VH-VL binders against PRELI domain-containing protein 2 (PRELID2). Designs and how they scored, part 1

Every score and structure here is a prediction.

Target 1, 189 residues: PRELI domain-containing protein 2 (PRELID2), of Homo sapiens (Human) (q8n945)
Amino acid sequence: MGVSVDVHQVYKYPFEQVVASFLRKYPNPMDKNVISVKIMEEKRDESTGVIYRKRIAICQNVVPEILRKSLSTLVILCWKKVSILKVPNIQLEEESWLNPRERNMAIRSHCLTWTQYASMKEESVFRESMENPNWTEFIQRGRISITGVGFLNCVLETFASTFLRQGAQKGIRIMEMLLKEQCGAPLAE
Unless a header shows other numbers, all headers, positions and changes below count from the first letter of the chain; antibody chains are not in Kabat numbers.
F, E and O are the ipSAE of ESMFold2-Fast, ESMFold2 and OpenDDE, as the mean of both directions, binder to target and target to binder. V2 is 0.75 times the mean of E and O plus 0.25 times the DockQ between their complexes.
Where letters were taken out, [cut] stands.
Atom coordinates printed by the task and the answers are left out, and those that the model quotes come from them; centres of patches stay.

## First folded at step 5 (VH-VL; from s02 with heavy chain L34W)

Design c17
Fold by OpenDDE, look of step 8:
Structure c17 (fold): chain C 189 residues (1-189), chain A 123 residues (1-123), chain B 107 residues (1-107)
Amino acid sequence: as target 1 above (189 residues)
Amino acid sequence: QVQLQESGAGLVKPSETLSLTCGVAGGSFSGYYWSWIRQPPGKGLEWIGEIYHSGSTSYNPSLKSRVTISVDTSKSQFSLKLSSVTAADTAVYYCARGLDYFWSGESDAFDIWGQGTLVTVSS
Amino acid sequence: DIQMTQSPSILSASVGDRVTITCRASQSISSWLAWYQQKPGKAPTLVIYKASSLESGVPSRFSGTESGTEFTLTISSLQPDDFATYYCQQYDSYPLTFGQGTKLEIK
């Protein structure tokens, strides 16, 4: 079964500033869960001007801690038997296609960890706002599919939903903070 | 607990520069935006501007040409200068801890204020 | 600039009353709205942030709602300590702006 989350945000900053802040988003002291981000590949298409970038993010696995706080003793005991979920870190891969000419950027992210138990995928786009050319629209769709966990499926789905939602919101807040720090006040209409 | 305290001259002559300092005690200076807000007697509140510990500033456009906000992180304080003052600048001036975000569980508005200091512009 | 318009400017009520103060933004501000309480000779104190989140230490009789560009502060049962001037404030866009205030006075 899968859980999906949709996010729509408008940053009241020009596209170029938003993209620059996004690419420098991590690491950030405000999100200690993101341990490191490394660029694995970067190439530019000379004909289109599109810049492709692949990055790997290493994040702290906070699932066990969250479960310990929210679940019954029985569920916790069952969880402890699943050793594979006790990894200290998870890895996320991010691919981005930046088109400076069209002033848009597409992003695909997925989890490289626990692929046999869960699949997490996100698709995002940054683009110039139709409402104001000096604003940037951000649209994101996230999905987590969980398989093979049996009786824990419901619990994990609930967790996944919360995780996606909170993660998205946290990301937006971090972006807003960075933009404010780097670019100053948001532009009014 | 975090406390803010305004200090500076309470009387300024027209055309001179108003100068105030806000001292922060009992908490972290880093990680927050720090604002100046004023209130003329019997009137509402006006946001003047803010500064981050890194020195990044934002000003109200209505006052931008006359306002300078600075920070001294070593002393955990930030300051306000308002040049070319007139009677219209007479107000109680507040410093406040500015916006944060939900990630830390802190308020994302002005959650801590100084007691305010009256500045009167008079000949 | 985003204008914040409060209503009413003056509200007379009695202890125990349910009272509502309204603030309307000139444009969308999402949920980035705060409510402050100010007593005479004192600094404002934060009551509500993010339109509906209650600040720590504030009594539960205070609540905030949002609908489009309209925001409300409600006190379910007015207490003597609640008589003050209230201000809304948007922090969606710079410059940050406040409503003109609502004086809640005893009837």
Scores: ipSAE 0.000, ipTM 0.559, lowest interface PAE 12.3, mean pLDDT 87
Fold by ESMFold2, look of step 8:
Structure c17 (fold): chain C 189 residues (1-189), chain A 123 residues (1-123), chain B 107 residues (1-107)
Amino acid sequence: as target 1 above (189 residues)
Amino acid sequence: QVQLQESGAGLVKPSETLSLTCGVAGGSFSGYYWSWIRQPPGKGLEWIGEIYHSGSTSYNPSLKSRVTISVDTSKSQFSLKLSSVTAADTAVYYCARGLDYFWSGESDAFDIWGQGTLVTVSS
Amino acid sequence: DIQMTQSPSILSASVGDRVTITCRASQSISSWLAWYQQKPGKAPTLVIYKASSLESGVPSRFSGTESGTEFTLTISSLQPDDFATYYCQQYDSYPLTFGQGTKLEIK
């Protein structure tokens, strides 16, 4: 029932620049599926310097379009019986812990929509590269479990896996664009 | 250091609901994933499900129709309800903490476990 | 679901021996594997995480390695305190699953 997707990227920019670009990544005209992002909570731990933020992202629900374009007529008729997938927007909760002293940042995201039928989480870390202190390593794990819809679990897990990977690739392209525009060409070793 | 303690009734009748609570002491509740895991006598371990302090859950599909995990962040505790129990649900029930994400960059390996509580389904 | 197959189910050994316990995943799990030690009547304790990283406070005689979908826990020189049941656990994807255990006994 479970599916996971792992992503590893090295940005050839210092940690501080990568984090600044990440925090400005959404909303972005190139990713129209992310409609809005709102900061809900922020707090600072004075003893460690760690900055916690909670954000809510509102995303366009593309699941019905994916099912319509990717499936046979019989499967399309089956998805019409799963009306819970036809909400207009998907809500994602994002939490982040930025540690400027250790030069790392952890991010966790959860889907707030469809929680009775699925769990989806994404965990990410930005950290200074061991290879070059002017570079930033990005590691991301997406995991999803779909239960409670029975007949379509395998199909939905496959589409969710594809969506997570394609979303991560788009996110990386947006980050590279923002870093280039704000900070110039990638740093050499 | 951090300690986990399971509590709840040790005997449950068939068809009724098993209910357990795990209290977390000596450390932060927020920022970790918390799991329930069970072990039938003389047998191996089965993951039941996990919860985050936000209330976000993931369940073992084999149990999802019968399981609810909930959290009370203000009390640093989380709970398990398993409905419609049978003798097959007799086990030692453990609560456990997922590995510190900031330190390891990962979750769902379990670095801290409660002592476990035996729940017997009988009658 | 990812099946975790442990072998052997029972391993007899003497103090000072080098022992190995294996765990095979039914599909790729990258390095997302943990090893636990459990003594009778007690909760499991974490020994190894991420296939090869030693948990804090665990003696250096314990080590973990991986090759493809096969994972190995090694105890380089067995001590009296090491006789227990060992479980592997994958945490690559849901549901999280455990091997059925290897009981390490005095020969």
Scores: ipSAE 0.120, ipTM 0.711, lowest interface PAE 6.4, mean pLDDT 82

## First folded at step 9 (VH-VL)

Design d6 (from d1 with heavy chain D100R L104F)
Fold by ESMFold2, look of step 9:
Structure d6 (fold): chain C 189 residues (1-189), chain A 121 residues (1-121), chain B 107 residues (1-107)
Amino acid sequence: as target 1 above (189 residues)
Amino acid sequence: QVQLQESGAGLVKPSETLSLTCGVAGGSFSGYYWSWIRQPPGKGLEWIGEIYHSGSTSYNPSLKSRVTISVDTSKSQFSLKLSSVTAADTAVYYCARGLRYYDFSDAFDIWGQGTLVTVSS
Amino acid sequence: DIQMTQSPSILSASVGDRVTITCRASQSISSWLAWYQQKPGKAPTLVIYKASSLESGVPSRFSGTESGTEFTLTISSLQPDDFATYYCQQYDSYPLTFGQGTKLEIK
């Protein structure tokens, strides 16, 4: 049983500006759930110019709070059944590949917490827009599968799908704010 | 030139464990998802599962209770174990590389040559 | 599980023909579809990914299109090397699933 969520956004700013803003987004004062971010590895491939970076983020676990605020009896029962979700913090691994020559950037993220019961991965690409070299295309794809809860997997996957879509919208709004603050108004087509 | 090579026993007795290893040569092991896929004789393809070089796995639910995929990044290898086999597990087994990170994973751009595993007494 | 249904199961054609193979998903899979070519005794090879992107080294006579949940592989002018079995594969959701295959034969 699995869920996938697609996001597609065009930022009307050049690739270099969008990447600079993305690299500052995190940790971000507006994203108070992120406790810390640690760089684990950085490498530059001299033949291609690709810059690889691996980071670990520690975040406050907001899943119990989201479940507790539900009016649904079924969601409350999921909370009671899945005690492993009550850890204080979760860990996310992020890898990025920045290619200045090709003017693209790829990002992979996955959750290091709860791997016995679920898999969660997210893949993203920033690239120069096909329509306008001064614009940046953003494509993101999240996939979540919860296998350890049995009869409630469908309910939890449905909730996770909604959560991913809303989280992606927040991420886009933060990026647009950072770009406007640092680079001015979006470029017209 | 990246090459994948499957290795392991071609004959396995019923109820035993099928064990295969895929070696990766001529390219980077890190940064890719690696999959096992099988094809029963004269039939179509079935995805078994995948592993990332970090050890993170996803399995086909139809096989999950019997499947273990593991990785040894230092040897550029990943392996398949399928327990409690029956004649229905007779197939050509392929290892395959997922697309690079810029193209999103889980289409397969490089395949091993395949190895036939027969389950018979 | 997402079921992938290919049509036709067997397609007879001559060198030079335009041929079309279709694949239908049982639910929306966005553009997360790949096409593979497999010759007897050989591993599959990737032809198209992301519904319409041509894999490196694949001849330009191959193309892919999508409409809703229906996906099409087209060979504009069939060559002798193109006689093979073709599979579609979705990679939208776990588990990854393949179509049952279309055998492209000499008429």
Scores: ipSAE 0.618, ipTM 0.832, lowest interface PAE 1.6, mean pLDDT 84
Fold by OpenDDE, look of step 10:
Structure d6 (fold): chain C 189 residues (1-189), chain A 121 residues (1-121), chain B 107 residues (1-107)
Amino acid sequence: as target 1 above (189 residues)
Amino acid sequence: QVQLQESGAGLVKPSETLSLTCGVAGGSFSGYYWSWIRQPPGKGLEWIGEIYHSGSTSYNPSLKSRVTISVDTSKSQFSLKLSSVTAADTAVYYCARGLRYYDFSDAFDIWGQGTLVTVSS
Amino acid sequence: DIQMTQSPSILSASVGDRVTITCRASQSISSWLAWYQQKPGKAPTLVIYKASSLESGVPSRFSGTESGTEFTLTISSLQPDDFATYYCQQYDSYPLTFGQGTKLEIK
């Protein structure tokens, strides 16, 4: 069982500005769940010009209290047995391939912590908009598969869906704010 | 041109462990999910599991308890171990490249030629 | 698990015919559907990805469509090289799952 979320956003800013904002998006006061981001690896392919970057993000593992309060004692006890929910922080690995020549960037992310009961993966791309070369198209697909938790699967799936959607929206809002702050008003059509 | 090649013993005894390796040549190992897929003779395809170059894995729940997929990035290869094999595990085993990092396709665009593994006493 | 129900299991047709293979998912998989062609003794080859995107190098006579949880692979005019077994595959959710296959044979 799993949940997928698709996101499509157009930033009315040039590719280079959008990418720059993306790469410095976190940490941010708007998203306190992201504790730290560390670059683990960076290299450039001289033949293609592609810049590869691997980052690890540390995020707070926040389970909505509302979900806990709505559960029976038995469910809560079972919930406590799920190790993945006891972890205070989660780690996300992000890999990006920036192609300055073609003005696109591919991004892959997956959770390193949630491996026992869930698989979380995201794929994203930044590219020039076909509508306007001075705009940047952002496409993202998030997928969370929940396994091995039995009756909690539905609860976790609901949470996962909300998490993915809210996370994506929050990310977009942060990007828009950063772009506005750093680059000014968006480009007109 | 990226090429995948399976290697390993083609004959395994019941209760033993099937072990295969897939070598990747001609392209980047990083940025892709690498899968094992099997096909019993005359039957359809079954996804076994995948591994990212970082070591992150996902397994088919039907096989999870018996499957281990590992990666050796220094050799651009990844491996499959399937324990406690029975006749039902007889199949052609394929390694395949999953997601392209330029698009959102999780389809398998590159396959090995496949290797037959027969479980027999 | 998401079940992929493929139909028909066997399809007999002639060169020049228009043929359609159908795959239905047990739940929504968005557009995360691939089609493969497999010839005897060979590995599958990707034909369509994301429901309707033609893989590079695949002839334009191949096309894919989607409607809800129903997906189709169409070959507009069969060529001798097209006779093979075809499989659909979803990659919306784990575990990844395939249809049971459709053998396209010569009538």
Scores: ipSAE 0.006, ipTM 0.542, lowest interface PAE 10.2, mean pLDDT 87

Design d7 (from d1 with heavy chain D100R Y101W)
Fold by OpenDDE, look of step 9:
Structure d7 (fold): chain C 189 residues (1-189), chain A 121 residues (1-121), chain B 107 residues (1-107)
Amino acid sequence: as target 1 above (189 residues)
Amino acid sequence: QVQLQESGAGLVKPSETLSLTCGVAGGSFSGYYWSWIRQPPGKGLEWIGEIYHSGSTSYNPSLKSRVTISVDTSKSQFSLKLSSVTAADTAVYYCARGLRWYDLSDAFDIWGQGTLVTVSS
Amino acid sequence: DIQMTQSPSILSASVGDRVTITCRASQSISSWLAWYQQKPGKAPTLVIYKASSLESGVPSRFSGTESGTEFTLTISSLQPDDFATYYCQQYDSYPLTFGQGTKLEIK
């Protein structure tokens, strides 16, 4: 059983600027939970010009804190029984395929932590907007599947859904901030 | 090979505006962020600001109120204006090629020779 | 702003020595760290980018490492041409900032 969240955002900035900001998105003061991002692999296809990158992001585990605020005592107690979920940090792996020539980038992300209990995956794409070539369209689909928690699966899925949505929105806000900081005011329509 | 060259007046009076231009030759101007960096005599390096070929700029907050960077893509040039200069603005000013939007590996890989600008009465 | 703190400020060494310069960031900068070499009267030249990637044309005796917010530039066997001032620089966040520099001089 899984939950999917779809996000669509248009940045009124050229593709190049959006991608540049994205690649340097973290860490930043707006999201202190992202501790570090490291490039683990980078390859360039000489024929296509596509740049492949694999990155690992280390993030603080804020799930317990969020659960305490939003869930019933019973759920919290049950959650505490799964000690392995109380790790201080989680790891996210990101793969990206950037095509400078076609001005698009595909991104695949997944959580490396808690894989025995949950699967979190995101598929994203940056591309030129059809409305304006100087704008960048961002489309993201996130999916979280919860397993192994029994009766709490539904509750956790709901939480996961909310988490995904909030995370996506936060990410968008961060991007907007970075773009504004680096590139100034958005391009007019 | 890409070469950068600073040009402009080497002497500026206090309260006036420092004006420099960097010419880019031997390579693509597009796709890069171009920066101005300065170094006071005997001191370290300070990033002033950058500009993309599209005209988008980012400035060091310490200088933001006084700095304007502009670009002329037709000439493959970008310029620096620093207003209300004081003796503290005396430095060697460098232009440099910074980040490529698609390849973050390119820090400041190409620098101009630098030009000394002295603020003096 | 992200502060970059280099150590030592001055390093005296001899030809053939193994030398290490350290740069510490005030906060995480991921791997967005560059090292530059600057000789007197000259512009800085890029030595290392992304913390550990050697710039083209730079001798292999130069290397960079990272651990958390600590970064090191190492010269395995110092050559006469290596005596200069070295700077680290983060390009993770704006404003871009440099370390204060390390002068590598002949002992």
Scores: ipSAE 0.024, ipTM 0.631, lowest interface PAE 5.2, mean pLDDT 87
Fold by ESMFold2, look of step 10:
Structure d7 (fold): chain C 189 residues (1-189), chain A 121 residues (1-121), chain B 107 residues (1-107)
Amino acid sequence: as target 1 above (189 residues)
Amino acid sequence: QVQLQESGAGLVKPSETLSLTCGVAGGSFSGYYWSWIRQPPGKGLEWIGEIYHSGSTSYNPSLKSRVTISVDTSKSQFSLKLSSVTAADTAVYYCARGLRWYDLSDAFDIWGQGTLVTVSS
Amino acid sequence: DIQMTQSPSILSASVGDRVTITCRASQSISSWLAWYQQKPGKAPTLVIYKASSLESGVPSRFSGTESGTEFTLTISSLQPDDFATYYCQQYDSYPLTFGQGTKLEIK
């Protein structure tokens, strides 16, 4: 089973500016839940110029607060029965493949916490827009699959998809703020 | 040019384990999801599961209790084991490349040639 | 599980015809849909991904469109090489699922 969350955004800035702002995204005062980010690996393919990075982000676990504040009785009952969700922090693995020559960047994220009970994956791409080469297209898919709570798996997956959508929207707002701060007003059509 | 090749026994006895390996040549193994897909003779396609080089897997729930997919990144290979087979598991088995990192696509853009596995005594 | 229903099951056509194959998803899959062509004894080959994007090396007479949960593969002028079985596949949610196939055969 799974729930998917799709995001599509066009930043009206050139690819290089968008990537530079993305790399500054962490740490960011607008994202209080990100505690730290550490680069674990970095490799460059000299023949293509592609830069691979693996980063580990440690985030504050806000899942208990979100579940606690839910109006759904089923979500609250799941919180009481799934104690593993009460860990203080969540670890996220981010892999990125930056291709400066082709002007694209692929990003894949996985949650390293709760892997026996849940799979949280995020896949995204920044690339030159087909509408305007001075604009950057951002496409993201978040997918969640939860196991181990029996018949309530789909309820928790639906709730978690709201969390992913809100996180993606927050990420877009952070990016737009950074782009405006660093690069000025968005480019006209 | 990326090429995928299935290998393994073409005949498996009922109740035993079907075992196949897919070798990946001519391209990068990292950054893609690798899938097993099967097609019973004269019938449609069924996705079995996928694996990433880190060992992260997703399986078709209909087969999950019997399926293990594994990876050997040093050899650019991934493998399928399907336990407790019956005649219903007779099919052509394909390995396939899924994720295209620059277009965010899980469509299967490269397939192996396929190998028929028959379950019979 | 998302069920993918193709129609028709068999389509007879002549070289030069415009043909249309339809695939319907049992729920919203956004644009996460692919079309494959499979000739007898061969592996499937990707024709369309992301509902409407043409895979590299595929002739421009192939096109894909979407409307809600219905997806259409169109061949604008059928060529002899196009007689095959066509499958749609969703990749929005696990498990990944395929349609049952449409056999496109010569009249």
Scores: ipSAE 0.007, ipTM 0.611, lowest interface PAE 8.7, mean pLDDT 81

